VH-VL binders against o27280. Designs and how they scored, part 10

Target 1, 266 residues: o27280
Amino acid sequence: MDSMNVPEVLEIKRIVEESESVKTFIFSWDFRREVRPGQFVMVWDFRDEKPMSVSLIDPVRSEIGISIRRVGEFTDRVHGLSEGDLLGIRGPYGRGFELMGRDILLVGGGIGMAPLAALADEATARGMRVDALVAARTADELLFLDRLEAAGVNISTCTDDGSCGFKGFAHERLLTLEENHDMAAVCGPEPMMFQVMRILDERDVPAQLSLERYMKCAVGICGQCCLDDTGFRVCAEGPVFWSQELSRVREFGRYRRDPAGRRVPW

## First folded at step 1 (VH-VL)

Design b52 (framework fv_bamlanivimab)
Fold by ESMFold2-Fast, scan of step 1:
Parts: C-alpha cells; sequence; structure tokens
Structure b52 (fold): chain C 266 residues (1-266), chain A 119 residues (1-119), chain B 107 residues (1-107)
C-alpha cells in the first residue's frame, strides 16, 4: 500500500543551524520506507507544501534530516519553528543518485550541498574515496564542511570573494584539479552545474546532476519541465539526471521557469 | 519593457577611479545577470565582467581582475562598474547589458557611458 | 579563454548584395553563439541567438547558421541601414568573448 503518499505528522527532534539562512530539521524516521540520497520529501506546515531534498539519512539513529534555506514566506515560517513542533512529511520521491566505481567527486554550490552531504555519507559507508568541491559566495555560506570532514571526505572550497579557499567559481576551481574520478555528482545553481558538466564531459567523467526545479515534475505536478526548446520530451524521474541527458536540454544553464511557467534568465 | 539607463560621460585623470551606474527599469532586476562591455575608440567589443543578482556574484575577465569591481544595489535597481588605477588605454565607451529571456546573450543594452582618461 | 575570429575584418558591398560573414571559435561551443549589429555611436543590437534564431523585430533578410566551431551570418539583399559593424559572441563559457568585428562598408 502506498503509505508514502499520505503525509505523516512528525515532531522536530533536533534543529541544526547550518548558517544564518540554512537550518537542518531532523526527524525520527521509519526506514521501512527507504530513503536514498538525491530524493526529496514534501514538507507541509499545515498551510503550504514544498519539496525539500533529504540532507541526512541515518539508519543507525533512525533519523532523516531536511535542510531548508530561508527564501520566502513558507521557509520563514518553518525557520520560526522549535524542537518539539510538528511538520507534515510526505515521500520520499524522485530518482536518487546512483553510486558506481571506486571514487566520486561531489561539486556543490550553496544549498546544493544538502543532498550531496547525504550522498557523501553513503559513498563513504560503501568504502569509496570521496572528494568534495564546496562552492559559495562567501565563507559563511559554505555548508556542511564539518559533516564532510567527519565523514572522511577530502574537501576543496571556493568562494566568489576569496574569503575561504580558491577565489573564484566552482568550474574555475575544478579546472585546477587534476585527479580523475569514476563518477561525479553535482548540485547547485544551474549556471554553475552547466559549466561543471561541460568540464566533466571533456574529462569523460560520468556525472549526475540534481535539479531542484524538476522536483515538482517528478511528482507529476508540473508538465513544463518535460519539454525543452527542441520539442524533445524529457519526461524524467528527476530530480537527478545523468549529464548526457542534460546535454540535450537547452534550458539547462540558460534560463529557468518562474511560478507562472515563464522562461526567466538565471 | 526592460530598459537600462547609464550615468553621463566622465573625464578622469590617470591613476584615479571611475564608477559608472546602470539603472534598470521594467521586469525583475534580481533575476537577470548584468554584463559590462567596453569599446575603445575604433576597437571592438570587450567583455569586462558581469554580476548575477541571484547570488550577488561577480565574474571578471582576467585582464580586469583586481582593477574592476561590479556591484548591484537591489533597492535602487542599479548596477555599478568601478574601474581603478585608470590609464589612457581605459578611454572607451562602457556599456551595461542584460538578457530578457536567456542567460549568455544580451537583448537589452544601455546607451553607453564615455570615459576619457587624460592629463 | 575561447577565442572568436571573424572573417573578413571588413568588406565593401552594394545595396542589394548578398553578404556573408564567418566566425570561428577556438573550441566547440555547440550553438551558444550570438550575432550583434553596431552602428556608429550606438550600442550593439542583438540580431541572432543560439546560432540561428532570429531576434524579434529583426528583418528576415538576416540569418545565422553553423554549430561547433564554424558559424555564418548572412544578409540577403543588403539595405542602406545594414551598413554597420557585426560581432559574434560565444556564451558557452566564461569569460564571454566577442569576435573582433566585421565592418560592412558601402562600395
Amino acid sequence: as target 1 above (266 residues)
Amino acid sequence: QVQLVQSGAEVKKPGSSVKVSCKASGGTFSDYAISWVRQAPGQGLEWMGRISPIFGTANYAQKFQGRVTITADKSTSTAYMELSSLRSEDTAVYYCARPLKYSGYMDVWGQGTAVTVSS
Amino acid sequence: DIQMTQSPSSLSASVGDRVTITCRASQDISNYLSWYQQKPGKAPKLLIYDASNLETGVPSRFSGSGSGTDFTLTITSLQPEDFATYYCQQYDNLPLTFGQGTKVEIK
């Protein structure tokens, strides 16, 4: 029976403040409903429901975590909650990341590190070598560095302003990295992901990219993300796509859709 | 309809700085990357950099790195390009430009700001 | 950086002529190429984007073609208002780069 389509009202067990604008909300979870890195849940505050990537998957403690950036009314309300308060959680949904090979490169920008943090935990638990390139505007917006370090991940950072690590963008930093990887996983702003994808394609590194805008498409809410400018129907089980799938999508890295479905430049 | 209106012509001494403004009207300011492109007399177009209001992030061409600063003020819907340590070779018309639909190409251009560097 | 090279640097033509301008990228840029027209004392105007898509309001005598490294802008039946400098620009990767320009002059 499809119990995952019914929201469960769960108590906020713990809140971790990741930055001034990002919090991770931790819930007890029944792992009879399997959750994989790259999947998302619908978070319901009893007024609105929004898709959020799962950022922590801890079967030992029977917990999941959901990291939420403050960007509007819904997220402002959720950020106002305390431990012991209730939220509705439905899911998980979407296509998770696939792990293959011996080593993986993670490239994350801003809140895009959230699903990659969960992936890092799984990859490390499987004995893979994990290198992470963590990108943000400024040092105080770099996310999950402590979690990645605790997991044994080799971390490189870059900030636009040079306040931590390499001064520049993720793709510029990636050009200075000479190690090959069996695969990569990328999540962040779409223009960043596009540039990173091209470099990985040239290096013949298969990459999976997580597109938050396709989360609604994955649950069948929005048909707009199923067609690109060529008229090709993507009709994907996103949010995670292989780079070869995205190379045919002209919207990728160039523009997004607003709530009305209009094309808007990044 | 989106429009970009730039500040007026400037005459500067070598070694000084110039700050050119570009005020946007119509459309959504924060969702559009704004590029700065210059053109020296009789020369071609040269991209200097851009600012992405989504992140507040600026990207610069290597030639201008360390001398150019591109900023944006969301409250006034205005982008700025500041160029320091001016030399006579910086004499040019400076344009701001942005896309209407897709990132990467520029649909909308400011009228240009003439900057003359002379002693 | 991706280098963009235009050919020719200048050409002379008469009203009614067919004009062809080429642009070569130093590496594969797929179809991430735009063409601009610039008249003396004026800002550039977008003509073509994604190598072959005509911008709204641009006359149908303008067309673009090509992909990868080799691109062409064609003006059929040149008009008096078409005497200008034309620039190609890649947006496949940062920094954004322009060709050196092609000046279309009256014979």
Scores: ipSAE 0.000, ipTM 0.396, lowest interface PAE 16.2, mean pLDDT 83

Design b53 (framework fv_bamlanivimab)
Fold by ESMFold2-Fast, scan of step 1:
Structure b53 (fold): chain C 266 residues (1-266), chain A 119 residues (1-119), chain B 107 residues (1-107)
Amino acid sequence: as target 1 above (266 residues)
Amino acid sequence: QVQLVQSGAEVKKPGSSVKVSCKASGGTFSDYAISWVRQAPGQGLEWMGRISPIFGTANYAQKFQGRVTITADKSTSTAYMELSSLRSEDTAVYYCARQTYGHYSFDYWGQGTAVTVSS
Amino acid sequence: DIQMTQSPSSLSASVGDRVTITCRASQDISNYLSWYQQKPGKAPKLLIYDASNLETGVPSRFSGSGSGTDFTLTITSLQPEDFATYYCQQYDNLPLTFGQGTKVEIK
């Protein structure tokens, strides 16, 4: 759709500080332009444009939210903005999550909880039972716990350093959770997602995984968005993939791309 | 708490090889990458390579490729670094260090193994 | 390879001083940078990861800042136990590379 590829200049209506390094920027949104959990938008600060996952979808208030972690020059500039300032938004792009069954497990690591928070809202609105495993390196990096609780989500936490909840990694915590789910959705560091996927595959739980590292261009023209063996382009065919699709991709969980597009082990 | 314990000091002749061990305790061994970093007397830190037991991958710095082999034994939670064709300039303290998939920095280090190459 | 250059190579300071060490990457590494402290005869200890995140158990007088190519480590009020050598390290790309080190010596 033509209108999806034209940046719209939007006013920052509200900023929520999620952690020391993460902020959610909230904009008024015309829901005639449909947006689904798992999709992303291109955020333009009038110098550079970067892909960001949609973390809040609120048709009642006519708002969307975009959660941004401070990781470089672009995000540092955006974090310096205030309510009333302007950003360009283009999109949404990509495949969103698909919901099926009666209960869902969400497994999120760090900023990967952003698209999963939007999914939790939709799943809850559909009457699904939602269990979330929220993982981070430290307690201060656990995101959206209050929002998930308010939505009626059953929350488990884990941190690498043991500062909150289970001491260890997401997949180690998952092994102690024995509940059957009709599906799962997973987003976080790729090595974490690979380990979680393997456990879910052994349990015959179909999973959808979101590949954030490849969201480099909105229209799928860039070769760096390609997933090797399958020829998938994350911008056009992702970022959300079923585990069965990713099981055929040799790069998943093993390699990343350098700036020249070369395959580099994790 | 995670602990990395390395094998003891070695004195080797030029042209021989040395194999240093690093035994991990605490946490699941396979969930970590183990890197090897050396430090010559009075010099800085130099990364040699790493192994990820889960992914079966080992990566080496170009300078050491062909002379260094990094392996891991999951059953004993032990990583190994073998350096062949030793030269006097290989005299250094060799460290193993854990690299988590969380933040990819070296959060736990072994105590170091002194390797001296002399005739 | 990504080259990491620290400045200064050494400095002399007194207890209570504010110390600033800089680290420059030869290319953009975003925030994929850690700082380590090493005392004589000891293994390095992680202080800061992802350019600005303080490792658990590290005193709040240590802070890191920067992104892209230019980074700083600051010690706001130097203590006796802080006399050591400090290293920056990038993990944006293989091979992993360290700065040459900055020795903080007693004045």
Scores: ipSAE 0.005, ipTM 0.399, lowest interface PAE 15.2, mean pLDDT 83

Design b54 (framework fv_bamlanivimab)
Fold by ESMFold2-Fast, scan of step 1:
Structure b54 (fold): chain C 266 residues (1-266), chain A 118 residues (1-118), chain B 107 residues (1-107)
Amino acid sequence: as target 1 above (266 residues)
Amino acid sequence: QVQLVQSGAEVKKPGSSVKVSCKASGGTFSDYAISWVRQAPGQGLEWMGRISPIFGTANYAQKFQGRVTITADKSTSTAYMELSSLRSEDTAVYYCATGRYSTYFDYWGQGTAVTVSS
Amino acid sequence: DIQMTQSPSSLSASVGDRVTITCRASQDISNYLSWYQQKPGKAPKLLIYDASNLETGVPSRFSGSGSGTDFTLTITSLQPEDFATYYCQQYDNLPLTFGQGTKVEIK
């Protein structure tokens, strides 16, 4: 398969339990179709398709990994699968992260650490110094700490309840860190990303943020995954955006849309 | 899969402005930031700036700040570079170039010769 | 700005020769370096990225090495189509900067 728009049926080679609610599914991949950190694929269980970020990219072993949080009917069905079972994979889609400079800060919340884990692997392979601020509600929801440690990443943690590391939110922890970075990459809940972006902007650190909330179509022709004021499609023009690009989006960090398309504050 | 096609040669007077176009095809325009690189006769390559087509965000080399404007029109998949207050030293071939993540360039336009003479 | 300096500025070589071109960055750029080939009247063509990765379609006689501040492009057995000017480029930080070029001429 050389087309990015035709699903390929792949065997699940290995499943890694990242937490009670998150699993990483690992597949053989033909790297004649290159995959970059920050890109996503459409996962098809032969009933529904959902976009999922790529969390592991290993050209040496010819493998990709896709980390999936259990949040609904589709993801619950996928979590019930075993090694040897089949899933359809289409893609990759979207623009990935750009790497520049010597030092990168990763700020991830919950499942937002998935695309950042793949980015951390790439950045460390390129010889960058990588600092990661890993945030979650509780200690058992912190993801990829073992992978980040194995990659040589400098890790800070924070939890809302104080069960691991700093007690508080990612942006509150970031305010206590005064290190300079050449760039940052941020992925997680939109209110977290908005607050983190503001701090990085004040420090003149260029940041890339991954907006995965509106990935409804992977082909890039549909308007369903639009950003409100700009009309841009996350699946075509994202999911990764520079902070300066997001400053033009009226809805970023301010409101979301319900199933009826109405604006709802975060 | 990306192909870049630039506008034709220009002859301009000192003090005027020139606007060069670069039309992208064979890929998703928004997947690529587009850089402009110039080369004076017999000289090396000089980066002028880049643009992200998604929001029109541009970055410029300090030497060209205030004289160069880089824009993009997503509806036509075309990037533009406008250079003002032209001098004889601006005589060069101007290239647009892109690559996924736009840090190195695997796709180049054919170049646009700009001659500044009275 | 990060300054890129190539050595030599020009060299004369014969078909079958081993050609080595060096590139020095004014500060540590890790492996954020690419190499380009340019023939007269043509746009540059990417040969190497991330200091040592060969671009698709580029002959295996081309190789890149180095990290930090010192980088090398090697052509193991020069062919007639390899007579061209070669440029290194850093992408560690903006502005992007190129070396001054190395012209490989027929002896």
Scores: ipSAE 0.006, ipTM 0.433, lowest interface PAE 12.4, mean pLDDT 82

Design b6 (framework fv_bamlanivimab)
Fold by ESMFold2-Fast, scan of step 1:
Structure b6 (fold): chain C 266 residues (1-266), chain A 118 residues (1-118), chain B 107 residues (1-107)
Amino acid sequence: as target 1 above (266 residues)
Amino acid sequence: QVQLVQSGAEVKKPGSSVKVSCKASGGTFSNYAISWVRQAPGQGLEWMGRIIPILGIANYAQKFQGRVTITADKSTSTAYMELSSLRSEDTAVYYCARDSGYEYFDYWGQGTAVTVSS
Amino acid sequence: DIQMTQSPSSLSASVGDRVTITCRASQSISTYLSWYQQKPGKAPKLLIYAASSLESGVPSRFSGSGSGTDFTLTITSLQPEDFATYYCQQSYSTLYTFGQGTKVEIK
């Protein structure tokens, strides 16, 4: 096993409460081990291991951050930890975002803003103009607004219930924005990403989408990390895909699998 | 058993608008897209647009952009298609259909005849 | 944008005949192709999706084949209830387009 494939036990250096349901866990990181926005790590609480996107990459402080939403038993246990407690981390894994051009649009839904926040930091450090469309169900679920503002990002918000910014969905807000960008990066629920991708394709804006589908297995156990039409392994070939690749994947944004493995619409 | 039931036939004057309804029963309305397809007398099928109730969004064919508005009321499981600035060429049967996986139409409404004449 | 062309526009056939209808896309659509049957005064009915998957309840005499740009609907041993107009539809682009239709008439 390589060192990247063996969990390193790291101390939680700092915890940032992003919202009622989201925390960012910050660890010291040896940057001789490369990590890029869009990559993920496996987080081990000494009982279960789960994939988590890297949401902060800070070489100046020698830190990485991992943002975790409370959605089940594993995440409930991790949310109960304190600064000074230990977690196992291995990785990073997967394909990161590729930056090109002079301006970029970020479109994030909910926890999907986590990998995009790391990307925003890199894009602004490279001197790119960054516009972010931040979407959530309610105002309380909008993530990283202060961090994006501090980085000099131009922010638009929308909420399903109208509690902050535009009342509606990300793609509805996007239709009211007439800016052209050299590229876009998108992360959030698949139905949202599918609609956003279609609009960007029509505008001839190349987009990269972060698809964390079935990423609950370690590298090398990849049945649950495959896409039916293309045979792509999300952990090996993703999680970041170009929109052109995803437009040909029958399941993307159209179907999910029930426990019996049958296709069901979103 | 999924059923889509449409509103009754309409006769309209040029320049007016028409709003056709499509009520879904026997299935999960919010988990499917609803598309609208029209057919002029003796002609083929023409897709107009869709609403995706779970996301609250409509998409339109370029030809109808600016004249068609598709909406949905999740509380009544009803989709609507409104076509404005009617012309004689808009005389057609208008169908709603359940758009399964954004790929095929597995259930269709019975159709609504819209006649535009002076 | 994606154009669908059916051939023939109409055909005459007898009960028991094998009928073949073709559909051509202006660009590759993989297997995102569905076939519908429409009888006079009725809404269309789904027969085939994903180019070759038979919809539940549709008789096995109907079959679809093809990928890319060229697709075929076949009806083996045509029955009286099969005299209808048939349409292909692409969903590779979510801006859907239909073929112009093929009318199957009694000889």
Scores: ipSAE 0.000, ipTM 0.419, lowest interface PAE 14.1, mean pLDDT 83

Design b7 (framework fv_bamlanivimab)
Fold by ESMFold2-Fast, scan of step 1:
Structure b7 (fold): chain C 266 residues (1-266), chain A 121 residues (1-121), chain B 107 residues (1-107)
Amino acid sequence: as target 1 above (266 residues)
Amino acid sequence: QVQLVQSGAEVKKPGSSVKVSCKASGGTFSNYAISWVRQAPGQGLEWMGRIIPILGIANYAQKFQGRVTITADKSTSTAYMELSSLRSEDTAVYYCARGEYSSDYYGMDVWGQGTAVTVSS
Amino acid sequence: DIQMTQSPSSLSASVGDRVTITCRASQSISTYLSWYQQKPGKAPKLLIYAASSLESGVPSRFSGSGSGTDFTLTITSLQPEDFATYYCQQSYSTLYTFGQGTKVEIK
């Protein structure tokens, strides 16, 4: 992470296979450059650069972890790397999560559990009670359950196919949970986050939601990260937003912008 | 590893409907958008619409509005495309293809083998 | 609706040739452009996404360039397996559109 915004070349110290499609790449990190849960880094394979959320922050071992789902050419190349290989990392970027109160609910969908796993570590270290609702398509795609359990997190799962826990979506499972929390943090597909936000707003639970729209900012089009009506740029003012701010954004969970700035349904 | 496997060829009469299936095997379905693309004999590719199965949200090309319905059964990882009021110009090979639903940036990386639909009078 | 225009509609080339195919969008689409290869009787195969990023497993002789409205697919040192039809596709709008295709035939 050069202060001139140049990638620092780091050696892959360890690779953890989280699922068939997700790996966590672990690097030595100098914590004089602070990194917080909810922030992201740009990962450079010496050909292309993509934003990735930080999923492990371990000052005791002087390590960070970056969890990457295999979804295209860049991520396929990175998944083909081995311990000892090099990647460029720059950042961190964006606002991290803020913790308040004594009880927190985490709601994660798919790879959205990555930044929430880092947050769970910080919340438990601060002595908070942590409940996590982990959602995925199938049991094999549920992420970080062992880490969350080892940290003392109370875990609920839901899968689309019912292969683990509740059969259905995160917001459907959340409706069956009556427990109140001082705050929540949510990360996953935008329509999932919208449904979860509505329930949490009805329950008067303040929530922070992580929007992963900064992919466009990574290619030098920061204007495309602006939310309609608010002017917030995800890479500059996010990716983490409080639910009160997102409730004013008519498009959150309902529409997205094409790059010409026109509303299109999800 | 992930494959999209489509249902077999169909011969239909004008005015009828056809429903083509697309089943994901060996990998992720719910984390992707599933598009339907058709190709008439000797013609180019034409996008019809897509669904994001985890969200139950579908959108359609203007040309097919009112005639096409795209659905998904998440429990079987199967997407469907139903085209009604069939005409001879609907004779084509119909493909399903997956794309990343969180971003339109990555292209459609896995395609079904195609389903030939012939509308004969 | 965003219109995609490919040029040429067809070309003849020999093994070892450098082939260039162009694609023009009716409005700026940034870098939301993919290139696909289709062989007779087969489904399309993704070659390039994000205008210039090579899909995993695609030979390095394929490259893409461009942004905004003008895009190019280049094949250096054409191989026998590269004789196919090539399509550009915009994903800038959630209503995707393809170019008309460029058929690359053996000379």
Scores: ipSAE 0.000, ipTM 0.382, lowest interface PAE 17.6, mean pLDDT 82

Design b8 (framework fv_bamlanivimab)
Fold by ESMFold2-Fast, scan of step 1:
Structure b8 (fold): chain C 266 residues (1-266), chain A 119 residues (1-119), chain B 107 residues (1-107)
Amino acid sequence: as target 1 above (266 residues)
Amino acid sequence: QVQLVQSGAEVKKPGSSVKVSCKASGGTFSNYAISWVRQAPGQGLEWMGRIIPILGIANYAQKFQGRVTITADKSTSTAYMELSSLRSEDTAVYYCAREGDYSTPFDYWGQGTAVTVSS
Amino acid sequence: DIQMTQSPSSLSASVGDRVTITCRASQSISTYLSWYQQKPGKAPKLLIYAASSLESGVPSRFSGSGSGTDFTLTITSLQPEDFATYYCQQSYSTLYTFGQGTKVEIK
């Protein structure tokens, strides 16, 4: 198929169990249709369609990977699939990350490490020095450590409960890390990303942040994807935004929106 | 089999609005993203905006924001572009184009609709 | 917005010539670059996508190259049907932009 706006039915080539709640589904991909770290695809199980970030981009093996956390009916059904089963894939969509300079810092929380794992692969392939701070509530929720190590990434970990690495939050651990980076990329819970962004801003490190949680609004009403009265639409203008773009958005890090569009505090 | 067919030529007065249609056939309309691109006489191509019907999203080039509205009717497989507060500088051929993805955005084009703005 | 600049604005060539057209982006767009051909009175036609991938049905004499900010379209043996205007277009940003066009005229 030439167009990616019509779902292409692809066979699940391999499944990687990342944790009890996260799996990566790997598909053969025709790289005449480029896909970049930070972009998402629509995944169709022949009943429902949901947006998912691309977590593996391997043009040498002609494969992409999509990491999915089990959080509801759709993802429960997809997690029940086996190698050889079929899924519809449409895309990619959205803006990807932009790489600049020699050194990059990745800060990922939970499933937010998925698009950053793809970015780490590209950055290391370009000869960049990559430092990754991988954060989670517990050791069992740290994701992609084996992939990052295989890619030659310098890894730091932190867990809220102290079960692996630094005991504390991502921003607390960031304060103890090397300050010399040409850029940063951040993906995870919005409160984490907000705190990390403030530290990077103080260090004059330009940062890109991925707002994956709003991609589920891509199937919903357009207005629900806006971040403010003058706001950005995640699926149209994101999901990746520069920190300068987000620094003036009133709800970033403070509020989220429910399905009806109402502001709800974190 | 995929074809985009646009409405006929329009002549409009300054200050009025024009609404151009683009009917898709041969595929599932809801899976298309449709862009609008215009070309003034002797000039280059200028992107105006797009709609992704299944995502409920429309976005617009900064130059046209506030004057252009792009909509879609899934039941008739038709996308629309409405441009308001017309000026003589809006005289152009207006194209709709099906958007594949970021690496191949415009794989099928409509035939174009000539819009002339004159007093 | 990302600005796209083509060079030259026009060129004169003969059948059988090798033609090269360049396109520069104001910022890195990786390989999110397409080339289109437009003949007078007709809609544009996609030739090249992802900087270097040939669209189905397009003759092999057309090729694209480049990454980042600098891109090239090459026609290795110009045919009579190739006299047209050529446009580059970035799709890195969802706010799409085109180059100003390059007219390939008969010498």
Scores: ipSAE 0.000, ipTM 0.390, lowest interface PAE 17.0, mean pLDDT 81

Design b9 (framework fv_bamlanivimab)
Fold by ESMFold2-Fast, scan of step 1:
Structure b9 (fold): chain C 266 residues (1-266), chain A 120 residues (1-120), chain B 107 residues (1-107)
Amino acid sequence: as target 1 above (266 residues)
Amino acid sequence: QVQLVQSGAEVKKPGSSVKVSCKASGGTFSNYAISWVRQAPGQGLEWMGRIIPILGIANYAQKFQGRVTITADKSTSTAYMELSSLRSEDTAVYYCARDYYDSEGYSDYWGQGTAVTVSS
Amino acid sequence: DIQMTQSPSSLSASVGDRVTITCRASQSISTYLSWYQQKPGKAPKLLIYAASSLESGVPSRFSGSGSGTDFTLTITSLQPEDFATYYCQQSYSTLYTFGQGTKVEIK
């Protein structure tokens, strides 16, 4: 009955190569189905279905973009597709980011910049001042720098190997930045997000963090989407949580769930 | 001192389209957005959409998506709202308003309104 | 879409009265709420922005309060020129919504 629960077969309109390992797939979208930064869709290649964050939301052009990192069999197949090929899309699902105040800090690690790029577009459209800390292993893996710059975002970078910007991790770079913000949004590996959250909490900056855990279902109850102590379901009540909500979760920053639903250290 | 000046009243037939203009004088488009809000006779305010001219970004209320198009010409400091497939329920006064999108998103200056009547 | 509901839809008051109008959002909107006054045949006029900030040129008898989902507009010592319809508006979502309005009438 509900068309949001049935995949719609969409044609790939354009593919943007963001890096050696990341591509953004752009589709025409009917915005009678609202999409918000921080939400995800289920991408179906007619064999497997995986959750992917929405990285571009453009009602003016009637387009959405989905950024996908090559990391396994499914994503390898999707990366082999061309403009004009078809994918099944259902959603959007999940809780999006809430914006408040006049300025926002975005802290993104790797593919975690994807939902934050969409958020940056919304925040700048609202007239907010946007500062972004973009982190990656190497300079070649820094994502969306040109798009963020074009949007008027103030960018700081860090790489583990020092090939661009600060040499070190996101939380280490954040410690050298003294400016305060009305809020922050954070997305990346959970160990990074945990360290960043602690620094922002000390600075009294409310933060929203996106948990992009492996998920098997986008709607309804799924044990692999549950957090231990609170009973939160990432696909239903997340993936975006305020830092105060995450402070109650023992699993955050320590464990994730594999496809079998087992705890796996970060 | 800034003023928003709208085009004059329109009488349209069902199924046609109407394009209302909103010209800013005494100010600039660079630091604000323009919203369009309508009010049917005896009814409340209904937000239709907005444009941020310097970014080229327009957003539309779900009810009007597909029928409304908001554009802006920065060289003339004029915003436009075009509503297609007109029906009798589109009879209303249409307002443009300046939004301080670089803060809380409130509308500090309003145009005088444009009456649009849809009749056979 | 975020729904805004005002209470009451109308009220009758006398000059000198304290008037309170409430506005409820269907989800948290932080302080992204504005209040507008509209007189018959006129465009709306901004009174309050950011839930509690008084717009320049607006008399101090107007005040706003609240955050999250519940907001209040207060008019102390109502004046003859204050008989009008009042609207709240959220701008938390880039898709703005207005409340249905509250008409303040002479008792």
Scores: ipSAE 0.000, ipTM 0.369, lowest interface PAE 20.8, mean pLDDT 81

